# Miniprotein binders against q9h3h3: the designs that were tried, part 17

Target 1, 235 residues: q9h3h3
Amino acid sequence: EDGFTAEHLAAEAMAADMDPWLVFDARTTPATELDAWLAKYPPSQVTRYGDPGSPNSEPVGWIAVYGQGYSPNSGDVQGLQAAWEALQTSGRPITPGTLRQLAITHHVLSGKWLMHLAPGFKLDHAWAGIARAVVEGQLQVAKVSPRAKEGGRQVICVYTDDFTDRLGVLEADSAIRAAGIKCLLTYKPDVYTYLGIYRANRWHLCPTLYESRFQLGGSARGSRVLDRANNVELT

## First folded at step 17 (miniprotein)

Design GP2
Fold by ESMFold2, fold request of step 19:
Structure GP2 (fold): chain B 235 residues (1-235), chain A 97 residues (1-97)
Amino acid sequence: as target 1 above (235 residues)
Amino acid sequence: DPEEKEELIEKLIELIRRALERARRKAEEGRVDEAKWLLIKARIIAYIYAEMTGDPELVREVMRESVEILREIAEKTGDPKAEEALKKAEEALKSVE
């Protein structure tokens, strides 16, 4: 590792957040239009900066699908950031528990399952399955990165409303697996993102709360979910 | 790698400037929620910078500019959301400075 990989990824994600997004919004667009939209904008071919020959002529930060029930509510992120400043100077320990309490106090409860896939058919197929699950109501909102100029793996993010709601997080994992996805999934609460806390931070916090691995046979649903903080399987 | 670190730091500074400039444009247009979103992003980027460099001053600078931008929105619109955001930003800056 070069020691700055997480910071590079964070910077790119912040830049992407500020660029235009390609959005299929089921709240305003009929579900029957989804397949044509997916065919027009496969994530392996939509380019980050609008390269010649791509379906987009302008930069795209993210490709996203909003479900019919999606109600955006990031909570009080401004208050969260202010309390974070105060906490850092207070002398109180900074632990996963204090981060959890900050998130609860300010209602910044969203989080996301992440998966990383190489560009190509498997990425486009996985994204299409996730997008259909969102439009059909099994998931609320998802996004996928476009193809970067330098190449490399792309990321699909599947959001949940409340990282403290273990059942809701597990239900989202199940819906992702039902879409045929077998790769490793990691779950990160958004509170870490809003405070700029990534891998190798000075507090030794682990922003990955859960890890999901597909498992053939043995379990009813075929995935094994590990709580990284307590090193326990949630099944 | 000092060269890689310097380039990333320059990128972070450029992203902060971009976020703040866009927030000012949204403030001029009276778009409270969009301006707040951009200020939140500028703060996140400043946190990344502070972690890489050990220097919190850019976070403070973003906090000061956030107050200025939110004041512009509140004055232009009289929107209760902008006034509340401004009060929070002023109190946060006062508690740190």
Scores: ipSAE 0.844, ipTM 0.930, lowest interface PAE 0.6, mean pLDDT 89
Fold by OpenDDE base, fold request of step 19:
Structure GP2 (fold): chain B 235 residues (1-235), chain A 97 residues (1-97)
Amino acid sequence: as target 1 above (235 residues)
Amino acid sequence: DPEEKEELIEKLIELIRRALERARRKAEEGRVDEAKWLLIKARIIAYIYAEMTGDPELVREVMRESVEILREIAEKTGDPKAEEALKKAEEALKSVE
């Protein structure tokens, strides 16, 4: 990744978060309408700024699907940020363990599996599979970035409630794989996002906790999951 | 590329401004949760800026403006959530000053 790619993507994500979202909410919308919604708003055709000829005339930050069990509770992110700033001022050592404790203390435990895909049929198909899994209750919530630039990769984010719950993280990986997705997945806790911690930070913190690689003919899980912190395969 | 870095820094500054302006509008509308979330986003962007530049001053500036916005909304709405958010923001600012 050349230069400031991570920071650039972060800035784009922050901008997208402030724009309107296209949302399918399974709590209020019948599951039978999902296919029509997916057909109307394929992520490869939805444009970030509402380009002429796109399904959207207005800017769209994200396309999202909320499951029946979705809760928007993100914990005490404000308190987390305050504690982080105080910690930096103190000059105390900052470790992955420090971040974990901050996350636990402030109940900021959400995390996400990330996949990057080129625009096109594969992306739309992957998104459709994820959206169905969310509506069916196998996953809680997911979002996909709209098309921003010609040939630019789009990201699908699949969230879990607790990055400290290894089993829950692994179950989400299994559900993603069951949806037919074979690309590389990385898992990132939201605590790193909320603190502006990306790759190549001054604290040498790795925001990626897990990596999932598709495995042909392997275990019923269909993936190998690596714990990046411990450099141990979990699966 | 220095030019790419400069462009990104400018983008970050613009995004912070946008987030703060939107937070003010949400505060005027009495939308406490939305205002609070936008302020959180402004701080995230300021953290990215600080990491890229080595200058934490923009974080402090965002924190100061956050206190002002949260004070306005707390006074306007009397919402306990706004008051709590204000208190936290004031305490946070005090810790870095």
Scores: ipSAE 0.868, ipTM 0.949, lowest interface PAE 0.5, mean pLDDT 93
Fold by ESMFold2, fold request of step 19:
Structure GP2 (fold): chain B 235 residues (1-235), chain A 97 residues (1-97)
Amino acid sequence: as target 1 above (235 residues)
Amino acid sequence: DPEEKEELIEKLIELIRRALERARRKAEEGRVDEAKWLLIKARIIAYIYAEMTGDPELVREVMRESVEILREIAEKTGDPKAEEALKKAEEALKSVE
């Protein structure tokens, strides 16, 4: 219930999507070059608009790593958006089930685990661990936002191919934890992004499908994963 | 906060304009997939605007601009992907006008 925080973040993400990205693409770059690349472009130092003293002189929207097996498949987003227009005029209720069916029908199945970290060593270390997991094949693709002039938390996004494949989503969570990540993770299907649906929407939809919390204690790298739609633990 | 809301609305409108302008540049270069993705971005931003304001007209305007841009690509390239995208965009716009 705070002003327009979700809308501001969405607008910034859309602007970032349209600016140049810094990409390590394992499909065209040897894995042995990753550590040097990570040292050159830590996300706490790469600036959004190329500030003096930063590694980049030009704007950067995102810093990304593509795994060797990464094969983008965004589905029929044009058709998804057209069907969304029709649904809104139909008088039919708009529910989480309706959104799920739109995503399935148009094959817009990707989604992402999100983590928010303050700039500094912990962010750079977390990103390096995620990037290595992508290049080593445990994850497929990830991106991290650059440092904003105002400071504030940055976001790492780790993508999965199919939000309806619960096991695959949980496997990605496990790979993130194996990289040493202990912070809160939230999972959002991309269908909500493509339809401009964020937390404070008029349909009261919850774009966060899962939450993952690192377990304290003796479990090696276990997570406690909550299904937000049903408020039940999956792990 | 009316000033904060107005500033965000102005930012959304500016981002739509940038997305559409860049889509036109890609259309002039015949780059179908890049133009289509920029039009998708413009639509997303228009959805955010419509939710904030209750006014769907900017979504309609983005749909009209999308038809124009896709027509330019289809005429320049003859690419079946551009012609298919154009036909879908025209049908979608016709169904709401």
Scores: ipSAE 0.834, ipTM 0.923, lowest interface PAE 0.6, mean pLDDT 89
Fold by OpenDDE base, look of step 18:
Structure GP2 (fold): chain B 235 residues (1-235), chain A 97 residues (1-97)
Amino acid sequence: as target 1 above (235 residues)
Amino acid sequence: DPEEKEELIEKLIELIRRALERARRKAEEGRVDEAKWLLIKARIIAYIYAEMTGDPELVREVMRESVEILREIAEKTGDPKAEEALKKAEEALKSVE
């Protein structure tokens, strides 16, 4: 993906964040209602702007599932942004380590596994597997983008609480694989999103920390996870 | 494609305007957390704009408008969260002026 495509996708994601979400909250809704909700709002049919004949009449930014243990704690994002601006003004070198320290200092530690899928049955099936894993407590929170007018790929995001907790990141990968997902996964900390850092940035920062590839007959995890910063396999 | 780049830049500007307008409406409604998050989003979009154009001025503009919106909500609600957010926004603005 060229730098331009990444920036365009980022703009669309920001626009989507401002529109209403379709949410299944397992803290307030019985798990037995999940299947009916999934059938009512399949991601391949839910449209970004509420097109005629879609399950939604109004714009939808995201479709999300919240697990019973989900706690929305984003840390001090406002403080993080202020510190980032001050750092840029200082002229000090900016490294992945710098971003890690900023994230820790401001308690902005969330990250997400990302998968991109074409609209259709495979996407809806993948989402159903992820949603079930969230409701069953194997994952904490996930979201999927609705269908765009142009029929481009949709993204599923599966969140973890702490991108610095390698074990927690790997456990989420294992849960995603156990849900039957076989596509490529990339892991991105939210700190990069909050600072507008994408591919081909002037600081040469890579927002992708981990890459997971499905492996047949491999370890109990069913994947190989690469640490992209160090170019080392973790599994 | 230069034309595609310009179109994206225009889209970013429009998204910032939309985010700030929505933040103002949320502030009028006394919805502190929602207003705060919309301002954070406006700032993210301004960072993307700055990276694409090399111009950081739009970031400063978003910061100025954020202070105004947060001041309004702090005055209307008296919510300590709004006052704290305002203080942080004012300090951040001073650091880049």
Scores: ipSAE 0.876, ipTM 0.952, lowest interface PAE 0.4, mean pLDDT 93
Fold by OpenDDE base, fold request of step 19:
Structure GP2 (fold): chain B 235 residues (1-235), chain A 97 residues (1-97)
Amino acid sequence: as target 1 above (235 residues)
Amino acid sequence: DPEEKEELIEKLIELIRRALERARRKAEEGRVDEAKWLLIKARIIAYIYAEMTGDPELVREVMRESVEILREIAEKTGDPKAEEALKKAEEALKSVE
């Protein structure tokens, strides 16, 4: 990402987190209502600030789908932040291993597959596939950004419970690919987000742990997953 | 681009202000979890600011205000979660002062 794009996107995401969300919760809403909900709130038409003619009249931060097994337990993020500040004050070396250990200690283990798509049919179709996979229990939780006034790409986030569980991360990639998604995917642990660690940070930490590329005729997963930290293919 | 950087810095400051103001409102309403998360968000934005500017002072300011907000909600609700959050915030602040 050129310039301050990562920080800009982070700021926009933080702003969006503070506004109301459009949520389909499969724990409380019948799965049979999903298609009507998707038709009512297509991500390409839902606007960030409730523009005239949009399905929403009020600001929307995110559109989200919660699966039956979804738990909002995010661990001890406050304790994680305190430990991070203490670590910085100590002047001790900071490595990817340090961040992994902090995440484990404070039980902040969630992460997400990210995909960026232009507004339109392809985005709405991709989101519908992901939402169905969540409601069917193949995925636990996902969200998509609404359409910005300036346009640009929208982001779909598909979460996993544990970024240290390589098999779970790969299973989520497989489920995303099975939903018909063919674009580039990147996996980022939430610990990096909670600590404000983005590209070009002073510690040279890479917040992207995995990269998934679609492959025709490949393994049952239909993708190649690269471990960015070790530069090793996992599939 | 220096102009782009300055615009983003201004946006970050505004977002911190917004998060803290909302956290105060949630604290007044007795919404412990919502207040905590808004303070966490304010702290994240302050980390981004500190990385972009090299100035950690805004992080310390957010930490001070977080202690005040969490104290208010702990006193108002008596919720053990608020008391625990307050204790953690006070300990964190002491570690950076």
Scores: ipSAE 0.870, ipTM 0.949, lowest interface PAE 0.5, mean pLDDT 93

Design GP2
Fold by ESMFold2, fold request of step 19:
Structure GP2 (fold): chain B 235 residues (1-235), chain A 97 residues (1-97)
Amino acid sequence: as target 1 above (235 residues)
Amino acid sequence: DPEEKEELIEKLIELIRRALERARRKAEEGRVDEAKWLLIKARIIAYIYAEMTGDPELVREVMRESVEILREIAEKTGDPKAEEALKKAEEALKSVE
């Protein structure tokens, strides 16, 4: 009924995952090269399919920065998917607790803060701040979508290692805010992505675990973080 | 809108086939980790398809193709990672067939 918007976005994200990425990898590239790389590949100018006049001549699925300490840590996604098949045939209820336990059992614990920004200076500035935070070690891994042909909003994803580690997730929120970002953030565990579970799913699961809103009018620069499952403010 | 749904379904089917074909190429090259991730992506896309259509058969098809691809790389390379992935895929398929 929502015109399959979530499914279209999911399909495009899966397609993007399979195309080449532009990566700044702090594990193999000196940090002093970051500013030049950011200037060469601003996300508002890198095009999805290599349009004329863009800095890239080939398709780009994602622009990413990997921090010094990043190592692949996806957990046992194959086992997760197998257990998901078995769970669906078992007749047991599928609840948020079920998904959480499945993720823990298979060590599929990563998740991400998401922000959506229109192309232009604000997006490029936000991305540069996030990229610097990753290279400096306050964040571990981030990616941003390239400019779409139709020119809609782009997404920055900032990953955390463990969605069950609430303090770690909140520390990442704080690091994002310290980079000067004031827009709405939403947090989604990767387990939902690996099982193809998006907003309009038949189990009525909510893939957004937390929302973060920049705090206006306070004496300290900070954010309000809401636990969506329990409707409880954490900060 | 039946046309909108049909167009998205065709896109999902094409993405699955692209992922599987690329996984076969990586398997032929002996690239175990890359093949495994492409099979994971194919499975995710099949899950989206199954949710939209109510039909689980494409998930089953991807599972069967995954066993075949993983068997090929395990036999060609003898890589312990490929052998373990094959065992898991075979057990998963057996549990639902």
Scores: ipSAE 0.836, ipTM 0.931, lowest interface PAE 0.6, mean pLDDT 89
Fold by OpenDDE base, fold request of step 19:
Structure GP2 (fold): chain B 235 residues (1-235), chain A 97 residues (1-97)
Amino acid sequence: as target 1 above (235 residues)
Amino acid sequence: DPEEKEELIEKLIELIRRALERARRKAEEGRVDEAKWLLIKARIIAYIYAEMTGDPELVREVMRESVEILREIAEKTGDPKAEEALKKAEEALKSVE
């Protein structure tokens, strides 16, 4: 990704987080209503700022689906940030292990699989598959960015509760692949997001822990998952 | 591209301002959790700014304003969550000054 693309995407995500979300909550809404909701709000047609002719008249930051087992993060993000600031002031070495320990100490363990797709039928179809998997309990929570005025790719985020649980991370990859998604996936812990750590940071920290590539005729998972930190294939 | 960098820096500053203003409104409304999350987001944006510019001062500014906003909400609501958040923010600020 050229230049400041990661920082630009981060800024856009932060702006989107502050605007209203379109949410399907399976805890309060019958699963039978999902198809109608997906038809009403296809992510390729929902616009970031509520453009004329879009299904939304007001700005939308994200489109999200919450599963039955979804619980908002109970971690101490404020404490995590304070510890991070103190660590920087101390001049102590900062490693991926340091970030992992900070995340564990403050119970900030969530992470997400990310995929980038061009607006259109393939995006809407991928989102529908993920949304069904969330409502059916194969996944806990997912969100997708709305269409931007400038176009470009939209991002789907599929969350897991614990980035240190390799099995849970791999199970989410399998569920995404079972939904028919064949594109490249990257996994990023939220701790890196909460600390403003993106590509090309001064500490040379890589926020991507895992990469998943689709494989034809491969294992039951239909993907190869690479541990980026250790450069080892997990599948 | 220097122009692209400057535009992004300006956007980050505006987003911080927006987050802090919204946090103040939420504090006035007694919405502790919403105010806290907006302040967390303001810090994230300030971290990105600091990495791009090499200037950590905006992080300290956000931390100072966060203490003020959390003090206001703690005094208004008496919510133990607000008091805890305030204490953490004060301790964090002290650690970087």
Scores: ipSAE 0.871, ipTM 0.950, lowest interface PAE 0.5, mean pLDDT 93
Fold by ESMFold2, look of step 18:
Structure GP2 (fold): chain B 235 residues (1-235), chain A 97 residues (1-97)
Amino acid sequence: as target 1 above (235 residues)
Amino acid sequence: DPEEKEELIEKLIELIRRALERARRKAEEGRVDEAKWLLIKARIIAYIYAEMTGDPELVREVMRESVEILREIAEKTGDPKAEEALKKAEEALKSVE
């Protein structure tokens, strides 16, 4: 719609990060309580700012589910950002390999599969499936944006702990598909987020590492996963 | 759309100010890790601004403010985590000044 769509979405995500979250934490909450929680807080009805008639009276930035095995570890993001500043002033080329090395050096290895869905039954059903997969241990952590305005798409983020572990990323894709998700998925390493690098950037970096498309009759897992950097199919 | 760009720029600046203000409050409460995370977010937002405008000055301003906030925490608490974070912030700022 405009020339700053990625920047607008990033700004909204940063604002959401700083507001309260609604969290189901399987590390401290029995799995038998999940269905009631999902019914109370469907993402199509939880509002960003607590609109009348919504389940929440206060702003909500994100709705999240933490799995029993979830161990938060963002790595050394401060050190990553410092090294990034030094790199930019050094005159050295900035390439996908350089970013990968920065991420490895500072142990900032997490990434996420992303899907975008309109508010409604499909979104709520997809989120419920993802949340169950997290609580059952097939996925580690997921979040979904609340409803900000009518007609706007919402995002589900499904995290993995190491974007350099291709098999782990593909296992997460398989778990997402097993939950009944058939829409397009894109995978983005968190290093790009922490350095503020989105699709329109001066270095022509591509923050989307993988794309996953559901297809019948494809691979055994029902996904076709494309490595965007090398333009090769992984599955 | 120039109006949309200006509106977004104003939003980014406000989000940075909000993140920095909250980081100061967490610092005053001695909550070092929460303050550090808010400073990281302020930096991310400044990076977005710099890419959109071509102007790195806001990143430098956030870096200077981060040093000030972290120095205050380190002096008040003596916490080794705050002193480590301060050292990293000072070295980063020195590399761009």
Scores: ipSAE 0.844, ipTM 0.932, lowest interface PAE 0.6, mean pLDDT 89

Design GP4
Fold by ESMFold2, look of step 18:
Formats: structure tokens, C-alpha cells, sequence
Structure GP4 (fold): chain B 235 residues (1-235), chain A 97 residues (1-97)
């Protein structure tokens, strides 16, 4: 199991994508209803398959909040996939620059900050802070995984619309920190997800573009953000 | 270990079949965007399978089934989005066959 952890987690995420989601959509739901919704569906209590005693009786793949200004724009993912397949048969080298150019060419520019937390108050508190930031307009869209049958960490994904917009990605990091979140954050462009590229891949690509660590004393914003490709601190 | 890998491979195959079945159902309902996204998901899973096994055949199979599903919805609805998605799938099929 441990030898194929990334592939197993990817498979479970794909399965979750295809199951129903619990969504608070600020585009159609008053912001005043958010706190009641958060109290009804804490991510540490919403179970993946609707276990007895949980607030959900049916499977839940993801719990999500859509902001008032959220406009879905995944780009040309179908064309991206076709170009990727053709590239692999061409004999041309596949590098991080290759993936960046594919994403730009096909307008698949979204990405996400990821955080992993154990079930409990800390997870529920972090999610509530993120959800409020989304409804208040500081972030556009976020989701969190439900509680798994076995013990284990859950993931919060906070999306940005353009991974090539470094300032926008850093602004999202700042908004996450302003919500009181102090754990490690990693940033993954969606292009890697759509091409099934995870940490252990034959091209030695690193799907994590940025890391954000909360530290006092050294940074005006309280975050130390590292560009993984260049090993350069940005903040 | 080999048993763990075999179980994961079987899981991936089942997920591909589930995604394709649901895509076919959405296509029968005329839901072009939902069918397209399920086909995209099936393809991602097939990429993971190909990386784990070294065998690209499931990617080719997903593309072939995508052409069939998209052809049916394009013919049934006449929706320009379905016709565009079909053209992209047909181009992808030529590249891998």
C-alpha cells in the first residue's frame, strides 16, 4: 500500500469527484446562512460513505464553498490531454517548462493551495475560516474532503485561477493565513492533476510549485513562501 | 507488494468503467458538458494506470469509447459543443492508433 500511496490517493480523489458534493454556493445562497451550514456539516463529521450517526446519509465526495464571484473556467482540458498524448509519442523531452507551456497554450491555468489536517476541532476551525474567506470574497472557491472510515488526514483545497500569476497565488496564501491557518501549505497547478502526474512519475516532474510555511519574525506577512522550481524564497 | 498493486489496478479499471458508464448515461440525457467531464476523468485514471503498468492500452480504449459516446450525443442533439468535443476526440484517436 505504502509503495503506491500517491496513486491510491489519486484514485480515491477521482472517485470522490464522481460522487455527490455538499456545496454552499454564495452565488445563490445568502451569506447569513453560512454559519448554520458549517455547524451542520463539519468536515470531521461528514463521512465519505454516509456512516450511521453522521449528518449525511448518502456518500459525499467533497464539501465545497463557491464564492460570489466564482466563475468556473477550467480551460481546454480535452485539448490539453490530446496534446500531452501527442507529445509523449514525439520523442521530445518532457520538462517542467513543457508542462507550463501546455497549460498556457490550452488555458488550463487554475491551481490550488493544499493543507492536510487530522479530523477534529482544528480541521473544522480551519475549514470554517476558509469558507468565510470565500463567502467574503477574499478567496474564490475551496473544498475539503470528508471523514474517511479509517483514521487519517483530510485535505482542504483552496483554488486560484492562474498559477502563472505569482502575485495572485501569494495573495491567496495571505488570505489563508489571515484566516488563522498556520500549517504547511503546498501549491499544485491543475495541469498536473488533469494529466495524472503525481510525485513519483517517470519524468521526475515536481507537481508542487510553491510551499508556504508560517513563521514569525522573518516575513511581513508571517509566511515564508518557497518557489520549489528555483529554490528561492519569495517572501 | 504485488497483491497491493494488483488490487489498485483493479480499482483503477473499475473507476474507468464507472466514469464511462456515467458519461454514456449523461450523453443519453443530452448533458454534453457533464459527459465531457466524465470522459476527461476516465482519461486521467487511464494515465495513472498506464504509468503504473507501462501499458497504454486503456488510454487508447478510453479514447475510442469517448469517440463513440460523443458521436452519439452529437448526432442526437446537434449541439455544437458536442460536435467540437467529438472532433477533438477523433483527432486524439488518430494520434494513438
Amino acid sequence: as target 1 above (235 residues)
Amino acid sequence: DPEEKEELIEKLIELIRRALERARRKAEEGRVDEAKWLLIKARIIAYIYAEMTGDPELVREVIRESVEILREIAEKTGDPKAEEALKLAEEALKAVE
Scores: ipSAE 0.858, ipTM 0.938, lowest interface PAE 0.5, mean pLDDT 89
Fold by OpenDDE base, look of step 18:
Structure GP4 (fold): chain B 235 residues (1-235), chain A 97 residues (1-97)
Amino acid sequence: as target 1 above (235 residues)
Amino acid sequence: DPEEKEELIEKLIELIRRALERARRKAEEGRVDEAKWLLIKARIIAYIYAEMTGDPELVREVIRESVEILREIAEKTGDPKAEEALKLAEEALKAVE
């Protein structure tokens, strides 16, 4: 993806974060209502700005599912941002290790597996599988972008609590694969998002820590996970 | 495409304005957490702008306005969370001045 495309997608994501979300919260809503909710709000039909004939009349930023164990803890993001600004002014070298330490210091440890899919049945089916895995407790929280006016690809985000916990990241990959997802997955820590670090940045930081590729007949996970920082296969 | 880049830059500026205006409204309503997160988002967009243009001035402006908004909400609510957020914003402002 061209650097410009990544920045455009980031801007759209930030705009979406400011609009209302459609949320299924398994902590307060019976699991038996999930299928009806999925049928009411299929991601391929929910529109970003509430177009005529869509399930939503008002703008929707994200469609999300919260599991029973979900606890929103983003850490000290303001402290992280302040430390980042101070670091830039110091002239000290900035490395992936620097960002990792900043994240740990400020307890900003969340990350997400990302998948991009064209609008349609395959997207809705993938989302239904992920939503079920969240409600069943295999995953903690996930969200999907609504349909854009231009009909571009939609993104599903599946979150983990700690990007430094390699086992937890791999377990989430396994749960996604078990839900029937076969496309390419990329894992990105939220710390990069909070600092505005995307592809082609001046520090040459790669915001993608892991890539997962589906594999037939392979490991029990059904995927190969690459550590991009070290260029090592983990599975 | 230079034209596409300029259009995106204009969009970023508009999004920052929108985020700050919404944060101010949330502050007036006493919604500390919502205001705080909108200010965080404004700062992220300003970082993207700074990377695209090489100009960090918009980051400084966002931080300055964040201090004003958080001061208002801290004075209005007396919420310790607002006071903490204000302190962090003031520290950030000192770091970029």
Scores: ipSAE 0.855, ipTM 0.941, lowest interface PAE 0.5, mean pLDDT 93

